# VH-VL binders against Alsin (ALS2): the designs that were tried, part 1

All scores and structures are predictions.

Target 1, 196 residues: Alsin (ALS2), of Homo sapiens (Human) (q96q42r690to885)
Amino acid sequence: GYIASLHELATTERRFYSKLSDIKSQILRPLLSLENLGTTTTVQLLQEVASRFSKLCYLIGQHGASLSSFLHGVKEARSLVILKHSSLFLDSYTEYCTSITNFLVMGGFQLLAKPAIDFLNKNQELLQDLSEVNDENTQLMEILNTLFFLPIRRLHNYAKVLLKLATCFEVASPEYQKLQDSSSCYECLALHLGRK
Unless a header shows other numbers, all headers, positions and changes below count from the first letter of the chain; antibody chains aren't numbered by Kabat.
F, E and O stand for the ipSAE by ESMFold2-Fast, ESMFold2 and OpenDDE, each averaged over both directions (binder to target, target to binder). V2 = 0.75 x the mean of E and O + 0.25 x the DockQ between their complexes.
Where letters were taken out, [cut] stands.
The coordinates of atoms that the task and the answers printed are left out; those that the model quotes come from them. Centres of patches stay.

## First folded at step 5 (VH-VL; framework fv_diridavumab)

Design s01 (from d06 with heavy chain G50W)
Fold by ESMFold2-Fast, scan of step 5:
Structure s01 (fold): chain C 196 residues (1-196), chain A 119 residues (1-119), chain B 111 residues (1-111)
Amino acid sequence: as target 1 above (196 residues)
Amino acid sequence: EVQLVESGAEVKKPGSSVKVSCKASGGTFSDYAISWVRQAPGQGPEWMGWIIPIFDTAKYAPKFQGRVTITADDFAGTVYMELSSLRSEDTAMYYCARESYWGDYFDYWGKGTTVTVSS
Amino acid sequence: QSVLTQPPSVSAAPGQKVTISCSGSSSNIGDNYVSWYQQLPGTAPKLLIYDNNKRPSGIPDRFSGSKSGTSATLGITGLQTGDEANYYCGTWDSSLSAGYVFGGGTKLTVL
């Protein structure tokens, strides 16, 4: 059912928002507060990642609030941010993924100065938990890569849940078409951004 | 680190109600949905319902609709399942289980609470 | 009566391979990811396979999963006496409005 799939979306959105909030508050903010993080270029790229990450986190929080409002009978599901094709939601994901890709292309976390690397190693258990990397032999840089590309995994999950929602409607309905179009947009974006 | 700790065994008479608790730790309560699954002796597991604590939302299997109530206490970090109008066929092991990161499966299970309905 | 159909039992000798089937419909297995749970005597079910074919940390690669259409299969190679347990497939069923359904279970006996 439609309501059942919306509950799945709400559950996973809250979970995702909580993880992003923890990454922001426990990893990115403390990391950027350290003295001597690296070269000016590396620090600027990391600051851009943090800025785009924070904006994405905010928007996901707004979507979660919209889902909560719908489930409490206040709003219509069609007003949800995720159902918009070209919108702030897709743009925020694109901007974030562009920023992290630029940072990693320029050498990423490995180019950070020793105090930053020491901080990340000290928090490796937390990083592993947040990324849900269960292999205890996984190296720090692989954990960080998994963690900071979680938004791409989430785009795939959006596409999946939107397809489930679509199956609740007749193929000829406007609802079916809108949900199919939205699913295709999220899947296309995920594949485009995940190519590396 | 992640633990789901269930309350102790219960023996109830037909027609009464039972309330089982599940205390969640390791970040489970705020970020995850919790399901209740029961298993009668010699039978397979049967899903009863789930709760998303953060959204004031619970959903029940049709078989239990009207008899089961799932609630959450945010300050205690605890989820409750109350089953009313007990019958002998409600004799079972009752598990709480955490839904995965993506909501598609159960990644952690409580050890189970035995509920016996006996006249 | 279970919504997902599994064989009630399967048996094989140590070191052999066994497969356990799980059959459903388009509204459950067809539309959703399948998981498998192992239940040793006297214990709670334990996640063995998720997302059709993924293994959680700590699950040996002797365990594998697959899905085709409305059916799923659990494969166990190099059977050990410690594998003797009940195995359950599970998935969401869209027709039950967020209802989770389990198979009836398969008892694996290692002879």
Scores: ipSAE 0.006, ipTM 0.467, lowest interface PAE 12.4, mean pLDDT 82

Design s02 (from d06 with heavy chain G50Y)
Fold by ESMFold2-Fast, scan of step 5:
Structure s02 (fold): chain C 196 residues (1-196), chain A 119 residues (1-119), chain B 111 residues (1-111)
Amino acid sequence: as target 1 above (196 residues)
Amino acid sequence: EVQLVESGAEVKKPGSSVKVSCKASGGTFSDYAISWVRQAPGQGPEWMGYIIPIFDTAKYAPKFQGRVTITADDFAGTVYMELSSLRSEDTAMYYCARESYWGDYFDYWGKGTTVTVSS
Amino acid sequence: QSVLTQPPSVSAAPGQKVTISCSGSSSNIGDNYVSWYQQLPGTAPKLLIYDNNKRPSGIPDRFSGSKSGTSATLGITGLQTGDEANYYCGTWDSSLSAGYVFGGGTKLTVL
């Protein structure tokens, strides 16, 4: 129902924000601070990834805060940040996914210089924990792919929670239509950006 | 209309693990959360955790955190619950239950799997 | 120990009516929708009431639910011998670490 779906969204959004914050502070920023870091093109693409990731992290934090304020009482679901079809929210996801895809297509983490690869191997336990990869024999590059595509998995979660919220309203209602349209938008974005 | 088919009864020794399966018959798990609920003899049901198969996202009750793992094979339409470090107090009927896509309730329950922990 | 409090037993004669209470707190019943489940001897629980007062298809009008504040009530009218079962209330708990919670159950005996 409505209240349980909002609490699920709030709980998972808080966890996701915490995870992205940890990736940003413990992986991306230290990695980009290394002095002997790959080719100029690879470095520039990774800096773009980090920039888009930072913006996405901020917006997810804002959404989590918005959900928290709604849970002092039952509020109108239409007021949620993700339902506004905000250019800031949807465009940040698109910009992030485009940047990570460009980085990976152009050779990705494997093209980074040895000090960067050494840094990532040193932090492999943390990377596995953050990516939720359970097989300790999983190769570094697969762990990194899983980690940096977590936002695309989250788009699917938004879509499903929005559909659950929609079913709290009459099929013919404006509320149902808006929630269903929003859900479809997030699902289409997820399919376009990452799920083949 | 949907039937949840659970695996057969298990007898386990203390300290071992048990893995129970739940398969959808006549439907799919893809759009539903699946919970595991146990019931000790003469007691009420106790919620253990859930999984949303499409997102591979699980949540566990604090009492079972660290001992329970809920996983899904979405392609096969099967959800698993593995409980480790078994004690005699884990002797119970274990149910899988489907959360309605829209609701805060369990609309379909498996018939239950008896797990007995004894020497 | 169960999180939600129900009387352990209730009894009445065929044709009579009975009510079963379920008491919780603001984080569970107070904030969330309440469901009721019927468990006949030797069977899995079956959904009887959802969203405080709604019946699934196939559940007769004799069964009703209500919620007020942090308490919920299941009502059964026109009691039949086939109603003899255990009845459990259930709801989500809004606390960050919590999940779904059930009542301890009420055994209905039809005399």
Scores: ipSAE 0.000, ipTM 0.436, lowest interface PAE 16.4, mean pLDDT 81

Design s04 (from d06 with heavy chain G50M)
Fold by ESMFold2-Fast, scan of step 5:
Structure s04 (fold): chain C 196 residues (1-196), chain A 119 residues (1-119), chain B 111 residues (1-111)
Amino acid sequence: as target 1 above (196 residues)
Amino acid sequence: EVQLVESGAEVKKPGSSVKVSCKASGGTFSDYAISWVRQAPGQGPEWMGMIIPIFDTAKYAPKFQGRVTITADDFAGTVYMELSSLRSEDTAMYYCARESYWGDYFDYWGKGTTVTVSS
Amino acid sequence: QSVLTQPPSVSAAPGQKVTISCSGSSSNIGDNYVSWYQQLPGTAPKLLIYDNNKRPSGIPDRFSGSKSGTSATLGITGLQTGDEANYYCGTWDSSLSAGYVFGGGTKLTVL
């Protein structure tokens, strides 16, 4: 039902926020504090990734907090942050996905200088835990790719949850239409970004 | 604790602009959307727009689109509302208000600041 | 011009009951949750009712709300002199680029 689906969305969103917060505090911030990261271009691209990641992390945290209000028996789908501020969600995800794609296309983590590579290798076990990679023989670069594409994979999860929520309403209702439209937007964005 | 504090009263001439500030405490600045609502003497409240501070992304009521700008200063923990091309009809109390987590009502309001437009 | 219509005033004696109406359309009250705000003389508005009929912590149960179709109602029982205030309904309006709209207000006088 609707309340059960909202409870699941709230639980997974809070969990996802905690994961992104850990990536930001334990990986991105320490990495960028190193004195020799690589060329000026590589460092600027990585700083852009960190900036967009941080802003997306905030939005996900705000959404998770909003969902905690499901305990108040909210019925109006349009009140959800993911629906009311859907353009902010879509824009923030697009900006983040663009930044990580640009970084990876220009050489990504492989072009970082030795101090950065040494830091990442030292933290490989943490990176593997955070990325939920279920193969202990996975190489560092594959772990990093999985980790930094977690937000993009979350777009598919939003689309699926919105469809579940829609099934709780009559097809002719405004709630059904809004949830279906939003689900399509998140799925279209995920497909568009996946092709780049 | 939650507290929203608007800047002091302003007296402006027609055609000028005014910039009102709202300092937010208790995590309000970082975690909530903040709206600006005005109230002319003897009239009901009128919603002007809102901002999510860390994204510096604002949304405006159609009546104020092009005349109002809402911004945020992360360092100061402050939200601003600037209204240009002032007219006598802009004389009002200006409030900042925190949107609920659901974004469809205002759970905390500042005490308001008076803007008077006179020649 | 307010989008939501309220009576400009209402009055009753201490201990009595009053009802304040708020009328809108399908794009606002008909489609969204209604909130009510109390504004005592010289003060900022204060949230009194949210989600049509729910009270924030600290609001006594003599204040109640309801919604039917495109209209909402605020009920106040056991009137006290401290209830003299302006009362405003508010909600989102889908036709205004999802903007928030308020009623014109009702002045409650306790005689």
Scores: ipSAE 0.007, ipTM 0.456, lowest interface PAE 9.2, mean pLDDT 83

Design s08 (from d06 with heavy chain K59N)
Fold by ESMFold2-Fast, scan of step 5:
Structure s08 (fold): chain C 196 residues (1-196), chain A 119 residues (1-119), chain B 111 residues (1-111)
Amino acid sequence: as target 1 above (196 residues)
Amino acid sequence: EVQLVESGAEVKKPGSSVKVSCKASGGTFSDYAISWVRQAPGQGPEWMGGIIPIFDTANYAPKFQGRVTITADDFAGTVYMELSSLRSEDTAMYYCARESYWGDYFDYWGKGTTVTVSS
Amino acid sequence: QSVLTQPPSVSAAPGQKVTISCSGSSSNIGDNYVSWYQQLPGTAPKLLIYDNNKRPSGIPDRFSGSKSGTSATLGITGLQTGDEANYYCGTWDSSLSAGYVFGGGTKLTVL
């Protein structure tokens, strides 16, 4: 039902926020706080990644908190932030994925100075845990790719939950149409970004 | 560029309330959390609370919880801070400030609004 | 009464160097990044240092920061008359009284 699907959205949003928060606090911020980090251009691109990632993390954290409050009342589906501000969600995910793709295409983590490479190697076990990579033979760069493209998986999850929410309404209702349309938008974006 | 434009000075009676506004330009309103920080004459800054405007969800410092309300108006691109049950000790400069993308320091500040509480 | 302790004042002559300390606890400075804010007379505070030791664009390298344990330090070398201001440290407090906390401030006088 409606309440069960809202609980799923809230629970998975809080779980995803926790993971992004850990990546931000234990990997991205410490990495960028290192002395002698590398070339100005590579560091500037990584700063852009960190900025977009942090903004996305904030959006997700506040959404999770908002959903917890929403669950205490009988609220209209159109009042859901993910529907009311869908363009902000789509834009935030797109801007983040664009930033990480640009960073990686321009050489990525491999072009960072030795202190950064040393930091990443020292934290490889943490990176594997955060990315859910179980194969010990997986190279550091593959682990990093998996980790920093986790937001694409979340877009697929939004689409699935929104579709479940839609089934709680009559097919002819405005609520059904809005939820169905939003689900399609998130899925379409996930597929588009995932092909890069 | 980044602009935080605060409302004009206020003079209030004890026991009344005051509502200060902060108009955020561009992506600041949509993409950043905004905090309120006050500074009494001759004292250091004191954090009151913050909000991410799009969610209408605010967090307050324990000292102000129950007396302060922080809200956002999406249409106006404006964040508000309302402080009730005013006392003479509430006489201060009130600043709105943008939380950094890391979320734990303030990278841009408004110019401040003077609030004077007097009989 | 500030959660973070700073000396109330410091003085030095132009061209000299000064350090301003900021002392806290494990739940604030110990667990979190420290920022420093400069407040010139009659103006709003301005971000001077973030992430313990990083400078925003436009801040000269005469300003530096460091953190050790539950204490942070702001360093100013080549002191100029325009540096005369109040300086505040700030950080998040992760305890049950969670929120952003500022130091009491240090008035820098350039003699």
Scores: ipSAE 0.047, ipTM 0.678, lowest interface PAE 5.3, mean pLDDT 87

Design s09 (from d06 with heavy chain G50W K59Y)
Fold by ESMFold2-Fast, scan of step 5:
Structure s09 (fold): chain C 196 residues (1-196), chain A 119 residues (1-119), chain B 111 residues (1-111)
Amino acid sequence: as target 1 above (196 residues)
Amino acid sequence: EVQLVESGAEVKKPGSSVKVSCKASGGTFSDYAISWVRQAPGQGPEWMGWIIPIFDTAYYAPKFQGRVTITADDFAGTVYMELSSLRSEDTAMYYCARESYWGDYFDYWGKGTTVTVSS
Amino acid sequence: QSVLTQPPSVSAAPGQKVTISCSGSSSNIGDNYVSWYQQLPGTAPKLLIYDNNKRPSGIPDRFSGSKSGTSATLGITGLQTGDEANYYCGTWDSSLSAGYVFGGGTKLTVL
């Protein structure tokens, strides 16, 4: 049912927020605090990635908090933040994924100075754990790619949960239509951003 | 360019409520968390809570939970902080401050609103 | 009582160096980045240091920050009369969701 799907959305959103907060606090912020990070352009692109990532983390945290109110009182789907403020979510995910793609296309982590690479290698077990990569022979750059493209997987998850929520409403209802349309938008964005 | 403009000084009686406003001047604050921080005479700053205006979702420090309400009017570009059941201990300067994109320091501050609670 | 402990006052002469300490616990300074704020008499606090040791644009290099374990330090060299102010450390507290904590403040007197 409706409540069960909202619990799923809320629980997975809080777990995802926790993971992004860990990446932000234990990886991105310490990495950017290092001296001699390489070229100015590479550092600027990484700073843009961190800025967009942090903004996305804020939105996800706020979304998790807002979902708690729906579980304890507000059950009207149109009040759901992911529907009411869908353009903000879509834009924030797009801006983040664009920033990480630009960083990687222009050389990415490989162009950072040795201290940065050493930092990432020192934290490889944490990076591997956060990315859920099980193969210990996976190269550092593959781990980083998996980790920093996790938001694309979350867009797929949003689409699936929104579709589940839609089935709780009559097909002819405005709620059903809004949830279906929103699900399609998140899925289309995920596919678009996932293409290389 | 960017400024936070707070409302004027308030004198209130014990037991009443006060509502302070903070308006963005130049730029937009819809995508940033805005915090409220107070400072009583001779004391250090005390964090009260924050809001991300676009969601109208606020979080409050435990000391103020139940007495403080933080809201946003995105159309007006204004954030409000309402404190109820006022006591003499609530006499302070009240600041709004914009949180950085990391969410753990304040890069722009309002000039403060003096709130005096007296009989 | 403040969660973060600072000395209530420090003093030095113009041209001298001064350091201001800020002590906390693992859930605040230990887990998080520290910022420092300068408050001149009659004004709002102003960001002076962020990310433990970074200066915003416009802050002179006489100001520096550092962090070790659960303590942070603000250093000021070449003291000027205009540096006379209250200084506050601040950080996120991991035991409080979305919570920010400030130190009690240190009044710097330039003799």
Scores: ipSAE 0.013, ipTM 0.515, lowest interface PAE 8.0, mean pLDDT 84

Design s10 (from d06 with heavy chain G50Y K59E)
Fold by ESMFold2-Fast, scan of step 5:
Structure s10 (fold): chain C 196 residues (1-196), chain A 119 residues (1-119), chain B 111 residues (1-111)
Amino acid sequence: as target 1 above (196 residues)
Amino acid sequence: EVQLVESGAEVKKPGSSVKVSCKASGGTFSDYAISWVRQAPGQGPEWMGYIIPIFDTAEYAPKFQGRVTITADDFAGTVYMELSSLRSEDTAMYYCARESYWGDYFDYWGKGTTVTVSS
Amino acid sequence: QSVLTQPPSVSAAPGQKVTISCSGSSSNIGDNYVSWYQQLPGTAPKLLIYDNNKRPSGIPDRFSGSKSGTSATLGITGLQTGDEANYYCGTWDSSLSAGYVFGGGTKLTVL
């Protein structure tokens, strides 16, 4: 049902937020705090990635909190938060994915100076845990790619949950149409960004 | 570049309320949390609370819980701080400040709004 | 009431060095990054140091920060009359009463 699907969305959103917060606090911020991180251009691109990633983390955290509050009856919502702010979510995901793609196209993590590479290698076990990569022989750069493209996988999850929510309404209802449209937008964005 | 423009000075009676505004210019208002920080004459800064405008989500320091309300008007690009049941010790400069994208320091500050509570 | 303890004042002559301390606990300075803010008379505070020891663009390298355990230090070398200001440390407190906390401030007088 509707409420069960919202509980699934809330639970997975909080779990995803925790993972992004860990990436932000244990990987991105310490990495950017290092001396001699790389060239000015590389550092600027990575700072842009961190900025967009942090914004995305904020949105996901607040969305999870809003869903939990709504489900516990502590706050009334006129409409589902992900639908009310769909353009903001889509734009934030697009901005993040653009930033990481720009960073990777310009050489990415491989162009970082030795202190940064040393930091990443020292934390490879944590990176592997956070990325959910289960193959112990996976190379560092592949782990990093998996980790920093986790948000694209989440877009696919949003699309699937929105489809489940739509089935709770009559096909002719405005609610059904809005949920179907939103699901299509998230799925299309995920497919488009996943091909980059 | 980035500017936070606060409303003008206020003189209020004890027991009344005051509403101070902060308009973001030169930056993306919705991309950042905005905090309110006050400073009484001769004292250090005191954090009051923050808002993340896009989710209408605000949190307050325990000392101000129940007396302070922070709201946002996304269309106007403006954050408001309303403090009720004013007392003489609420006489202070009130600053809005933008939280960094890390969320743990203030990178831009408004110039401050003087609020004087007097009979 | 300040949660973070700073000396109320420090003074030195132009060209000298001063250090300003900031003491807290494990739930604030111990667990979090420390920032420093400079407040010139009649102005809003200005970010001077973030991430314990990093300077924003436009801040001279005469200003430095450090953190050890539950204490942080702001260092100023080559003092100038324009450095006369109040200095505040700040950080998040990770305890159940979580919020941003500032030091009580240190008035730097350049004599």
Scores: ipSAE 0.027, ipTM 0.656, lowest interface PAE 6.1, mean pLDDT 85

Design s11 (from d06 with heavy chain G50R K59N)
Fold by ESMFold2-Fast, scan of step 5:
Structure s11 (fold): chain C 196 residues (1-196), chain A 119 residues (1-119), chain B 111 residues (1-111)
Amino acid sequence: as target 1 above (196 residues)
Amino acid sequence: EVQLVESGAEVKKPGSSVKVSCKASGGTFSDYAISWVRQAPGQGPEWMGRIIPIFDTANYAPKFQGRVTITADDFAGTVYMELSSLRSEDTAMYYCARESYWGDYFDYWGKGTTVTVSS
Amino acid sequence: QSVLTQPPSVSAAPGQKVTISCSGSSSNIGDNYVSWYQQLPGTAPKLLIYDNNKRPSGIPDRFSGSKSGTSATLGITGLQTGDEANYYCGTWDSSLSAGYVFGGGTKLTVL
């Protein structure tokens, strides 16, 4: 039902926020705190990734908090933050995915200096756990790629939950149309970004 | 580029309220949290609270909970801090400050505005 | 009273080295990154150090920071008269949720 789908959105948003927060605090921030990280260009690109990732994490955390408030008030679909501020969500995900893609195209994690590679290897078990990679023999660089493209999976999840919410309304209703349109936007963005 | 500008100095009577504004430019308003920090004469800085303008979500230090309200005006790109039930101890310099993208230090500060509470 | 403890003053001659300590607990310094702010007379505080030991653009390498356990230290080498200011440590306090805390401040006097 409607309430169950709203709880699914809230619960999965809180879990996703916890994962992004862990990546930010335990991987990205400590990595960028190393003295001999790499060339100036590589470091600047990684700093851009960290900045966009941190802003996305912030948005997700605030969305989770807003959903908790929403669940204790009047539960009108049109008042959902993900619908009211859809441009903010789409832009934040796009900016982040663009930054990580630019970093990877220019050589990515493979161009980092030895201290950075050593740090990542030391934390490989955590990286594998956070990325949800099941194959224990997966290479470090493949784990990192999986980890840093997790936001694309979340866009698919948004689309799916919004479709579930839409089924709670009559096809002719404004609520159905708005939820359906929003779902399509998130799905289209996920497919577009997944091609990069 | 990044600029935070507080409103002008205020002189208020005990028991009244004061509302200070902070205009944020250079992309600051939509992308960052803004905090209010005060400093009484001869004292260190004291964090009062923060706001996330895009969601109009505010958090306050326990000392100021119930007396302070921080709000945002999206159209004006301005954050406000209102402090009520003023006492002489509220005489201070009031700063707005931008939180870093990590969210746990202040990378840019306004020049501050003076609030004087006297009879 | 401040949550983070700093010595109220420190002094040295030009060219010398000074260190300023900042002591907290596990919920603030222990769990979080430490920043340092410099406040020249009549001015707003300015970010001097972030992430325990990193300098913003424009801050000379004479300024350094470190953190061990629940304590942090600001170091200033090659002391100059223009360094005369109040210095404040600051960090997030996990026990206060979204609360930020500052040290009581240290006045640096250049003799």
Scores: ipSAE 0.053, ipTM 0.634, lowest interface PAE 5.5, mean pLDDT 86

Design s12 (from d06 with heavy chain G50W K59N)
Fold by ESMFold2-Fast, scan of step 5:
Structure s12 (fold): chain C 196 residues (1-196), chain A 119 residues (1-119), chain B 111 residues (1-111)
Amino acid sequence: as target 1 above (196 residues)
Amino acid sequence: EVQLVESGAEVKKPGSSVKVSCKASGGTFSDYAISWVRQAPGQGPEWMGWIIPIFDTANYAPKFQGRVTITADDFAGTVYMELSSLRSEDTAMYYCARESYWGDYFDYWGKGTTVTVSS
Amino acid sequence: QSVLTQPPSVSAAPGQKVTISCSGSSSNIGDNYVSWYQQLPGTAPKLLIYDNNKRPSGIPDRFSGSKSGTSATLGITGLQTGDEANYYCGTWDSSLSAGYVFGGGTKLTVL
């Protein structure tokens, strides 16, 4: 049902927000607060990553809060925030994934100065937990790559939940078409951003 | 680049309400939370509340809860702060300020607007 | 209401060094990053220091910040007459559910 699918979207959005918030507060911000982080170019690219990540985190947090109004409020003909502001979601995810890809292409975390590498190694267990990497033999750089591409996984989840929501409407309805189209857009973006 | 512009000065009677606007430009409105901070003459700044305009979600300092309302108009790119049940102690400069992308400090401030409450 | 304690005033001559303290508790300075704001007479506050010790673009290296435990300090070297202003520390307070708190302010006079 409609309500059940909205509960799934809300619950998974809250969990994803919690994870992004932890990455932001425990990894990205402390990392960027270090002295002698690296070359000017590397630091600027990482600052861009942090900026786009923080903006995405804000969007996800607010989306989670907004979803509670659909669960406890009046049923609306109005679209969900993820449908009404789909361009904002697509652009925010794209900008973030582009920033991390640019950072990694230019050498990424491996080019950071020793204090930064030491910080990341000290926090390797936390990074492993946050990235959901279960292989204890996974190297730091692979853990970091997995962690910072988690948003692509969330795009796949959006597509799936939107598809479930669509089945709550008649196939000839405008609601069905809009949800189907949005699901396809999020899935397409996830595939595009996941290409190597 | 980034610019925050508050509405003009207001003179109000005790017991009335005032609504101050903040026009945000330079990409600020869509990407950042906006806070309202006031400063009484000769006093330090006092945080009142914040809003994330794209979702019209606001949070308020306990001192102002129930008396302040912060709203956003997406089409106008404008954030509003309405303060009710005015008293002389509400006489202050009212600033809008952009929260950093970390969400815990203010990187840009408007010039402020004066609200005077007198009989 | 100021929940962070600053000295009300400090004064020094041009070219000298001053430090301004800011004292809080575990729920604010202890658990969070500290920022400093400069307010010149008749103007809005301006961000001077963020993340305890970082300077925004355009802020001279004469300005520095530090944090230890539940206290923070702002350092200004090579004082200039243009530095006369009120200085405020600020931080989030975890006990206020995402509320921001400022210090009472320190008036810097360059004699």
Scores: ipSAE 0.016, ipTM 0.618, lowest interface PAE 6.7, mean pLDDT 85

